# Ledger of designs, part 6: miniprotein binders against Heme oxygenase 1, chloroplastic (HO1)

Target 1, 212 residues: Heme oxygenase 1, chloroplastic (HO1), of Arabidopsis thaliana (Mouse-ear cress) (o48782)
Amino acid sequence: SKGFVEEMRFVAMRLHTKDQAKEGEKETKSIEERPVAKWEPTVEGYLRFLVDSKLVYDTLELIIQDSNFPTYAEFKNTGLERAEKLSTDLEWFKEQGYEIPEPTAPGKTYSQYLKELAEKDPQAFICHFYNIYFAHSAGGRMIGRKVAERILDNKELEFYKWDGELSQLLQNVREKLNKVAEEWTREEKNHCLEETEKSFKYSGEILRLILS

## First folded at step 2 (miniprotein)

Design d7 (from U2 with E37L K41L R48Y R84E E88W Q91L E95Y)
Fold by ESMFold2-Fast, scan of step 2:
Structure d7 (fold): chain B 212 residues (1-212), chain A 102 residues (1-102)
Amino acid sequence: as target 1 above (212 residues)
Amino acid sequence: SPEEIRKELEKILQELDEAIKEMERVLEQLDKLGDSLAARLVQELIDYLTELLKRLEEAIKEFEKTGDPSILERAKELVEEAKEIMEWARLILEYVKRELES
């Protein structure tokens, strides 16, 4: 039988195929003699991305670790935890002579939203938990490899390493999600699915910091 | 000559259009693999390539008005940016395939 994770995956896939409305101004400037804008990571942008990501992972992982609520407690010690790995990476950047920036608006806003959801809206919180970890485990790893190749002299960051087989860790979490969701009503499952668009918005804002 | 420059700009425009089509094929493969984040990243790259295509079309119109040869050099830079974006998308697809295989 099909589990809830399959429904989460279906909604995520369906949402990403939808055309994005054009947002922002992009073309408001008159033509001037300017260099062609390039899609290229910078060290400063990447550090903003890592710092804001760490704030989000700190928030998620502390909520789960400290929780007595059965739904959240099920997801302790998954092996997907990223906050400590990111701490190690940021110490490496500091050792290399970089100044670590303060968290910026994307990370602060998402962290605050996650705290509110955790208290009032467990199904929505779990939607963000799923999408954050599973998104990082796919496209996030490619971003890490490309940045390392391009600007970090082939450095392999801890943020993109797992203790154990990643595919197995992900499968264990999918199984736990399916079991937890078996106790949810159809309305609670639908509410979780409806939150997917917001997870894409917040995660996307943080990801775009790489290009800032 | 202006004719030679125009032919080169038209060639570059075609190369960029072909790059967008290649990216759309990568997106289709990612959709089949079920990787939602990678598919969304590729879609954003397609959107960026589409903006580069618009800028190139504007550059061609500018060249027809002014005859300025420096426009050809900017167009070549746009094509090189498109190639880098395509390499990024191909790398994402390669990674996703490897992870699903093992």
Scores: ipSAE 0.013, ipTM 0.277, lowest interface PAE 7.2, mean pLDDT 76

Design d8 (from U2 with R48E R55Y R74L E77W E80L E81F R84L)
Fold by ESMFold2-Fast, scan of step 2:
Structure d8 (fold): chain B 212 residues (1-212), chain A 102 residues (1-102)
Amino acid sequence: as target 1 above (212 residues)
Amino acid sequence: SPEEIRKELEKILQELDEAIKEMERVLEQLDKLGDSEAARKVQELIDELTELLKYLEEAIKEFEKTGDPSILELAKWLVLFAKLIMEEARQILEEVKRELES
């Protein structure tokens, strides 16, 4: 049998397929009425993405680091923390002469939602924790490398660097998550899985800022 | 299982390839309508989508080495980008058609 992380993977896979069908149906009628985002990365769009991402990571990491709740405390000092790395990168952009923007609605909305979940809904909060770190840490370097190639003269940002072997850091978190989830009821596990679609929604809105 | 993840990633890769083909059809329509500026914009979008496809292919190779299922989330984000690019190309075509109808 597989641990809970495999169930999270399966749900993510299923939601992708069904979410895409729903989007296709809605899309036909609304295309003429919707503004289309500029796809090409710009430094300003990328800075909006980085700033909103930092707000989310600040919120997530502060909640975990300050928590005495056993479920959250398991995830302290994972090595996946991004907020300080992003702070370093934003200082570099400032040194290059860029103005650092204020956080925008996608980041503010997600950060507020995470604060609410942390207080009221631990299983849902852990769903977002998993999806935020694993989407970025395992594959985020590909997007970061592409952006750096186009607009940063191949500068490798701290946001895409980890102290230690990334695969081992991710495996340690998977093992902790599987162990924590062993204490959950089937209903609590299902509730966590049901949050996956919202994590894709919020993360996707922030990712779209690269296009802004 | 890793095999099920591979199948989903291959399906996503095919969806992105099909998106490029749809963009090429939009480009052909714009060429026939004689709008060279709009055609250039759509060609740039095709180039962007092609670059995303290359990064997804490279990410799939990394998945084959590591087995990390979080590659599915990255693939989902790349599909979102592809949809935005497709919407932009279709909007360009619709705008050109509207101008010609006037």
Scores: ipSAE 0.014, ipTM 0.258, lowest interface PAE 7.3, mean pLDDT 75

Design d9 (from U2 with E77Y E80L K83E R84F E87W R90E Q91L)
Fold by ESMFold2-Fast, scan of step 2:
Structure d9 (fold): chain B 212 residues (1-212), chain A 102 residues (1-102)
Amino acid sequence: as target 1 above (212 residues)
Amino acid sequence: SPEEIRKELEKILQELDEAIKEMERVLEQLDKLGDSEAARKVQELIDRLTELLKRLEEAIKEFEKTGDPSILERAKYLVLEAEFIMWEAELILEEVKRELES
């Protein structure tokens, strides 16, 4: 059908469904045992989330920006870059009187893994690239809105803003992903898709910092 | 106060009902587009919220009749569970809506 990005979207949605369904079953089965306090965000937890996220985006964006490898070079200047936006937000938190924490294990571990994949496994690296940016543009925006409602008096952070129309930026990246994947074998495409679970695992660990 | 708690719980019941209706509209769109995984996920969330809605209604009725503090605690716990599921539902709906336009 429409190209490889549709397969990536399908796998991501399937895994998201599986993780959410399992979590929901556990919650409905054990209402009395559920740690209800843990779903409430804290400013300190949110800062840990933002700092670890920035480490990951710094890593992705520097690898792509500095690359002469054709597969990675396609994704320069997409408009989806988040590191600069996060720098602005962290400076705002500092101006509000908050101490910016050091990166924690989730961010450090994911960043190191991405560096290794970039050298050894381009298909896997592109899987993480896709899932990180596209998840942030969809579900991440909703999380940001919820957190702002709960702890930031509805302030919209730069992390959730784009220069230009988001749908157009995403469509441009989808076209580049489809183009790059046209040269891949079925086995390489399958390898990319299989990496989606690790992307959800690493991203999920960082996301859970919001509730820490 | 019991009256303030009751009013808050009734507002949450209305919000849950409206969210279920929104999810039903999304489910119809996903079915037409052939997005079976997202459709299945939204149906599961509809089922879970519907069950919580019924249990919350029952807890409120029990509280009105008995004034038992344990029923009030149970109702508060169900409210938190519902809000958590709503958060999950909104994340899924937002992701699907963004991808449908892209």
Scores: ipSAE 0.000, ipTM 0.157, lowest interface PAE 13.5, mean pLDDT 74

Design e1 (from U2 with E28L D31E K32W S36F E37D R40L)
Fold by ESMFold2-Fast, scan of step 2:
Structure e1 (fold): chain B 212 residues (1-212), chain A 102 residues (1-102)
Amino acid sequence: as target 1 above (212 residues)
Amino acid sequence: SPEEIRKELEKILQELDEAIKEMERVLLQLEWLGDFDAALKVQELIDRLTELLKRLEEAIKEFEKTGDPSILERAKELVEEAKRIMEEARQILEEVKRELES
């Protein structure tokens, strides 16, 4: 079987399906649930998205890089790190004549929450780690391509490039996740799974900045 | 004739472009369902299709310079490869849908 990572996937699928039905009743449509073909992104909104994303990745990657805690240390140098790639992209936007905005509330709030979880709640922290990197590696890439088509003259940002084969990098991380979860109790695994909804809400707030 | 070959190559280019768009639609459905692992597999298939599209664009450019009719056969091979990739993606989506219904 695929270990604990498969359980994380099943919970994400069920929560997304349930939230979709619930949002339909409220007549609320999130940016994530709308076809990207109908999005009208702006460069300024996209820059807010990239800056807030970088703050979150800086926070995650610094916590992991500086940690001597075995659970976090397992995830050093995965090849999935995004902060440096985003720095390169923001420098390119500056060279194009754009002003780089300051981080906004969605990024600052999520960054602070991740710092708190890293100290108090490792299982919840790992839930956010998984969802952030894996969502970016899939749907995030498609979104990036569509945004580039509309407002960047098909510029390929470093944020959507990896050194080596992405599928292999992600498989290595899945194996590490299964390994660290092997030491967790059923209760700790369930706690990790329960955090998935918060991960979707925080990431969704940052994604909505594309249209801000 | 060279003009007929150009028209066939243009048609093949259109077919590959439409295949990529259909695959992006599949990716969106998997992202909507929250299946990031399946979405990654489909993204890999889109990357492979995009590589085939680049090879086709180079083949068309080469045909403009040389007039070599063998280029059409290479383009047809790229289409057959694309069809196999698309079928793999359809199977992934259907498997995810079945799993959710169980």
Scores: ipSAE 0.014, ipTM 0.334, lowest interface PAE 7.3, mean pLDDT 80

Design e2 (from U2 with K61L E62Y K65W T66D S70F E73L R74E)
Fold by ESMFold2-Fast, scan of step 2:
Structure e2 (fold): chain B 212 residues (1-212), chain A 102 residues (1-102)
Amino acid sequence: as target 1 above (212 residues)
Amino acid sequence: SPEEIRKELEKILQELDEAIKEMERVLEQLDKLGDSEAARKVQELIDRLTELLKRLEEAILYFEWDGDPFILLEAKELVEEAKRIMEEARQILEEVKRELES
């Protein structure tokens, strides 16, 4: 049957299909002038993407791991944690002779925003938690595969591997999200949903580093 | 063009949704035949196919894909996986029917 996770998914879909939602991404599209035929990732750009992504995952996972707040504590040890997997991948790039860059503005800005939300706005924080992990397990995997085909000789990074069945891990998290949201008022649920546009903005800025 | 890719992706989502519905009909047939073990296996296939659909929907919504043909290629791969899952479900149904006729 339906639960709050389905509302989160519906809002994400609605945001991308309505004219007013498209205006939220206008500045990013105006900067992105390159046609699809020129989608040419570089190892250096991909490393910036991986490093900034790791900063975001480090932030999310530390907040959750250290939390005694019941809403956050539910999401300890989900199996979706990415920071250690990314550490392994970055060590591999170093072994291949690449210099690992320092985090850049997109990752630093999003990480700081997540820290602020975790303290002041749990419903908004959970919106970002959901969108970050679930987007990675879906579109992130597809992009990772494409990048591997073009610049990594089809090497499968640890970032795109999970210990156990991914479908079961995702289902377990969906069930926990639905249970947590059962305690929320309609106003709190709506506030969570309203945060979706910002999650697209911040995640999109990091994703664009692949082409930098 | 981005619009053409968008239309093709929508068609692929429709095909996946229809495949899930067809497989639910296979599950209903297995329930009527009283084979709970085969029914459970088909239910697992439905769950897997549903996950593929959700992943494709999220990829379309969240990622920079404006005009990107990669999204269409991945969607086509998901459709092929869905067809394989559907074929497995149909084979299970046929085997159960054959056992009952013997």
Scores: ipSAE 0.006, ipTM 0.194, lowest interface PAE 10.1, mean pLDDT 76

Design e3 (from U2 with E3L E58L K61F E62W K65L S70E R74Y)
Fold by ESMFold2-Fast, scan of step 2:
Structure e3 (fold): chain B 212 residues (1-212), chain A 102 residues (1-102)
Amino acid sequence: as target 1 above (212 residues)
Amino acid sequence: SPLEIRKELEKILQELDEAIKEMERVLEQLDKLGDSEAARKVQELIDRLTELLKRLELAIFWFELTGDPEILEYAKELVEEAKRIMEEARQILEEVKRELES
C-alpha cells in the first residue's frame, strides 16, 4: 500500500504551490502581480549559505549518529550526510583566500530548533530530517550548478556529490521512513505533516543567504 | 514573462503529480496480481518520479528567488524523464499480464 513518504510528498507539493488548506486555489491576481527578485550572487553570500547549511547538517548528523533512540538510530550512515562534504568545500574556499564567516542567525536558529525537537518531538524532528535531505538531494545540484556558472568558474563542490548511487541511497531512506512511520498513530503522522511548513520556512531562510 | 513561466511551471507540476497517481494505480494492479518482483520494480520507478517532483518543487522556489528563465527548460526535461519512467512501468504491467495469460 501507500507509505507515509507519499503523504509527506503531497503536503510538500501543496506548500510549494501555495495550495494550502487555508487557500485551496492559487490566487491568480497574486501570481500575475508577484515580483521576482533579481539575483546577483557573491562568493561572500554563498559562503554564508554554506556555513549555515553546515551548522544544520552538523546538528542533524551528530544527533542521529550519537542516538540510541530506535527511531533516530535507523537513519545512521544513510550516505546522505553532508557535513564532511561541506568541510572539504570550506577548506577549498580558505585555500582560495576567502575568510570563512561565523554562522549567522538563520543557521543558528534552525540548529537550536532541531536540537529542541530531537529531545522533545521525534515526529517533528523526522519531518525536518526528511525535508532537509530530500530537498537537497533532489534539487541541490541545480542550485550548485547555477551558482558555479556565475561565480565559481563552474567548480563542482563536494556538497553536491554523493558516494555511491544516489537513487539507491534515497530509496533506502524512504523504506526506513515508511517502516518507522508504520508504528505511529494517525495523530503522530498528522503532527509530522503539520511541521512541513516550518521546515520550508527555515530552509528557505538559509537558502536566501545566497542573495546576501 | 514571469507570469507565463509561473503558469507553465504550475502545469508541469500538475502533470508530474498525475503521473505519480497513474504509477500508484499500476502498483496496485501488480499487488493484486501477486507479482512481488514487478511491484518492487514499479515502486523503484515511483520513487524516481517522486524525486523528479522534488526537483521541480525546488526549481519553482529557485525561480521565485532568482527570476531565472532557464528553469522552464529544466522543468520540461523533468517531464520527458517522467514520460520515460511511466512507459517503463506500463511495459512491466503488460509483461506480467501476458505471462499470466500464457
Scores: ipSAE 0.207, ipTM 0.578, lowest interface PAE 4.1, mean pLDDT 83

Design e4 (from U2 with E24L E28F D31W K32L S36L R40Y)
Fold by ESMFold2-Fast, scan of step 2:
Structure e4 (fold): chain B 212 residues (1-212), chain A 102 residues (1-102)
Amino acid sequence: as target 1 above (212 residues)
Amino acid sequence: SPEEIRKELEKILQELDEAIKEMLRVLFQLWLLGDLEAAYKVQELIDRLTELLKRLEEAIKEFEKTGDPSILERAKELVEEAKRIMEEARQILEEVKRELES
């Protein structure tokens, strides 16, 4: 029958766009007191997005790479790792003459939250791990193409390239997650699913930097 | 009055800002669902909504230059177009949810 990844998909499906947008809007307004007047990608906004994204990926990938905890160790060398790809892209932007910004609040806040979860709440940590990589592999890639068309002369960033077939890499991670979740109680699985809303909130704040 | 028109335009700008944030949330949900076709459709709707915001910004600049109150009516039309775009996005998400449920 259905594995745990299918339950994660159904939880994402059941979240209402209006409720989700209102939750994100409340937190975004605390950072941005006035509506954003720029609604198309700028290189500066995109760099803020890439830098904050790299901070999050650095955090995830270092935690997993350094871990001897069986649940985390299962996800070493998935092929989905993004931090080194982002390092290459940021170096390219420097070579083009751009100044690389410091990480901003969305990235710093999410990175710190992920570090806390990794120590005390493995099921919640894995929820964020899954949602971050899978959101990037689908919608993130599509947004990246539109940004490249508008401001990068169709340059394909390393951030949107994988070694091997992306569909197979994603399927391998789904299988590993299903296997890991077989050891979890119903309560632990439900706890992981409940964390989905927070993953939407934090990732959404970073995504909105593209339009800043 | 010119002050009342400025206040109304600022409110319209805020409503359009909130609309774009809602659209980004729809896009994010579609990413997590893995429906790339639906995600691309919503991305096109965000592009259209972004273009409406540019037109609104130009209308506001024109109002600051001319004081022409007819600009408010133009701004209200942009909001109605934005509402239609948002409804299309909600329908796309609802269709994806329905298909996954069955």
Scores: ipSAE 0.057, ipTM 0.456, lowest interface PAE 5.0, mean pLDDT 80

Design g1 (from U2 with E10K D17L K21R E24Y D47I T50L K54F E57M)
Fold by ESMFold2-Fast, scan of step 2:
Structure g1 (fold): chain B 212 residues (1-212), chain A 102 residues (1-102)
Amino acid sequence: as target 1 above (212 residues)
Amino acid sequence: SPEEIRKELKKILQELLEAIREMYRVLEQLDKLGDSEAARKVQELIIRLLELLFRLMEAIKEFEKTGDPSILERAKELVEEAKRIMEEARQILEEVKRELES
């Protein structure tokens, strides 16, 4: 009756606080060591965030789009895809006269890790797929609106827009994940859950680029 | 003294930045737990915290230029509002956790 997503929720509830406490110590030291002016978002830092995010979404979405593997193919055309939206936004920045930076280490590292998992570890890959889209749909929308207010003359970026009702799109993905996981062994489910901490680490490193 | 006011303003700034970091962690937890309504409410609270952060940063810049000690009182009011927002968010997260455990 209860699907695997409920187990993912339970693990997030127990592990996230512990994982974030470790990351919080590093963030606190880093931010406290920086001048006050460097803690405020800049266009340059925000562009690093968008570029590295696009690299991750390009990687994730191409793997899924090109896959004939049933586990991955189930997640085609979810409506959550971000790469094309980000391409449109980066083109707008170019038209405004901004220099688009090259991808940085957080994005390159996560992209490479996702490619490796997709080939060798489908359960771990699906953990990252879920966490990437769901974290962006919650925190990313908030950050985007406030950064736009502060530094982009309240420009509404395509990265924070969805075609259709976001809550329904997210619920559809949860249902697909439950369906896919019904055929997984207990060991495969546990392995997927174990990857949650790494998904927080990689996503958090990219999010922190906003202040870089 | 100006030096004591600068020290207190930087302490207030650090407290607000720590509050914002905690709120993003709460938001990530709520997303993982799949409660879209709770996540939406916490997103609104984060918007309010970011507003307070930007207002505080402007107050600090103003103090650097003018030395006006009344700026410290405005900063203290901003941090009191941030504390209320944090408490609302913690209550939302605890309610969601309680529902899941039942």
Scores: ipSAE 0.000, ipTM 0.241, lowest interface PAE 11.7, mean pLDDT 77

Design g10 (from U2 with E8L K11F E15W E18L K76I E80Y K83L)
Fold by ESMFold2-Fast, scan of step 2:
Structure g10 (fold): chain B 212 residues (1-212), chain A 102 residues (1-102)
Amino acid sequence: as target 1 above (212 residues)
Amino acid sequence: SPEEIRKLLEFILQWLDLAIKEMERVLEQLDKLGDSEAARKVQELIDRLTELLKRLEEAIKEFEKTGDPSILERAIELVYEALRIMEEARQILEEVKRELES
């Protein structure tokens, strides 16, 4: 079933649809073809991205694993957990001779915000949980493959591998989210949806580290 | 720095182009499977991705003229929206395949 997950998807799409409507039709005298962008990330920047990502996943997964709160406990052992996979990848980088950096501001700021939400605002916390895992499963994976092509000789990191069928793991989480959201009021559901822009902002700050 | 922002925007643009091509492959598979309704839904998703790409191209041109770093936040939001669109299309294809294989 889609349930509340369908509403989360609709809100994100609706925000962009409204922006598109504002553009209107304008005639252009010259149409310049889309340029083929050629940009290559650095290993150092990618390591900052992975380290800050791991801090966020460590925070999410520890909160969920240690929770007796029913809303959070529902999401234990989803198969989407990333912290152990990232630990394995960072050990590989050490073996290749790279120094692993300390977490930077984007990761530390987001981790702290998630801890605060987990204590005080479960609906907002679940919004971030959903968007972080689902964005990584689709888009993070695509970005990771491009980075690997350019700087890692196509090395497949554990960060982009799942034990079992990814589509099934994602569907199981969607069903759990729909179940959890059945207990929420309309106002609580709306509050969860309203956090979507903040999840994009924080995740985007971490993604930006790839070029740092 | 402006150069670092420019590099990231160029990377995102190239990634979106590849995402659209991957979605077109999904559409081709659905057309071969004969599921016209699923194909129509994926075409609508491709149209949305194409609009996001146009918005990103305009944002990059604006950045080249103004140097406004806030444009990067908008570009990243476009990326996350595109990722969800791609995942939805992949799920449509997988559902059709499962129904046929059962």
Scores: ipSAE 0.012, ipTM 0.287, lowest interface PAE 8.6, mean pLDDT 76

Design g11 (from U2 with E15I E22W Q29F E80L K83L E87Y R90L)
Fold by ESMFold2-Fast, scan of step 2:
Structure g11 (fold): chain B 212 residues (1-212), chain A 102 residues (1-102)
Amino acid sequence: as target 1 above (212 residues)
Amino acid sequence: SPEEIRKELEKILQILDEAIKWMERVLEFLDKLGDSEAARKVQELIDRLTELLKRLEEAIKEFEKTGDPSILERAKELVLEALRIMYEALQILEEVKRELES
């Protein structure tokens, strides 16, 4: 496979190794009999996660949908759009009697950064676009299921449902990314790959709101 | 504050432990499927998660000795890294499923 998506996957895995090395020496050996603490998530923390996620998806999807720029326009109507699904879920939480919080710093910061990248740095913007949707369709689903088991009586939120076959929707986006990247220089491709670390940082900060 | 920090550290420890157990089940699935390349990648992610767990355990021990509140921020960063690793693993799993369905 010589497609750009394969390079993105390789860099993501490699960055985890480099982040670890950045700390200097590897930490001392730990006890094999690790304690297992009971996890007590709150609906309030989960709502902060969902609200901040929606702000990010609103930002991405509006930028893409309103764009006449060919690189962005290629990603219209992917089937991965999440903002409407999240809107439905937040309405359900209101009906259950929960107060929907205002967006917090992780979501606001990432949304603002994405707006800036969309104006001045298309390769970096596309890196975030891709990683945000693919991270949610993968790791996000598992985390969402675990949260539902603990605090939502196994309710399946719309945020984790897609119209059609998810694997096919993801493959279509991978093909579109490979297509747009074919016109990029090696330097532009490298710039996109380098942005992956920031996409993990920002999306991870939002995920950590579940623990808040 | 110290009591709140200890409680948060316990939650983080639980999350990392459960992540490793889930990844081990994914590895078993890929091994059974005969996908050696995907299994190799997941094994590397398990090794990384195991190292993060060791670092968290050491951070907890440091908190017990020093009472340093900055240790909680370091522990939260370890959770961030663990979540990224889980995302990588699920990307690999989705790729394998796509190949099977094709």
Scores: ipSAE 0.000, ipTM 0.188, lowest interface PAE 15.9, mean pLDDT 77

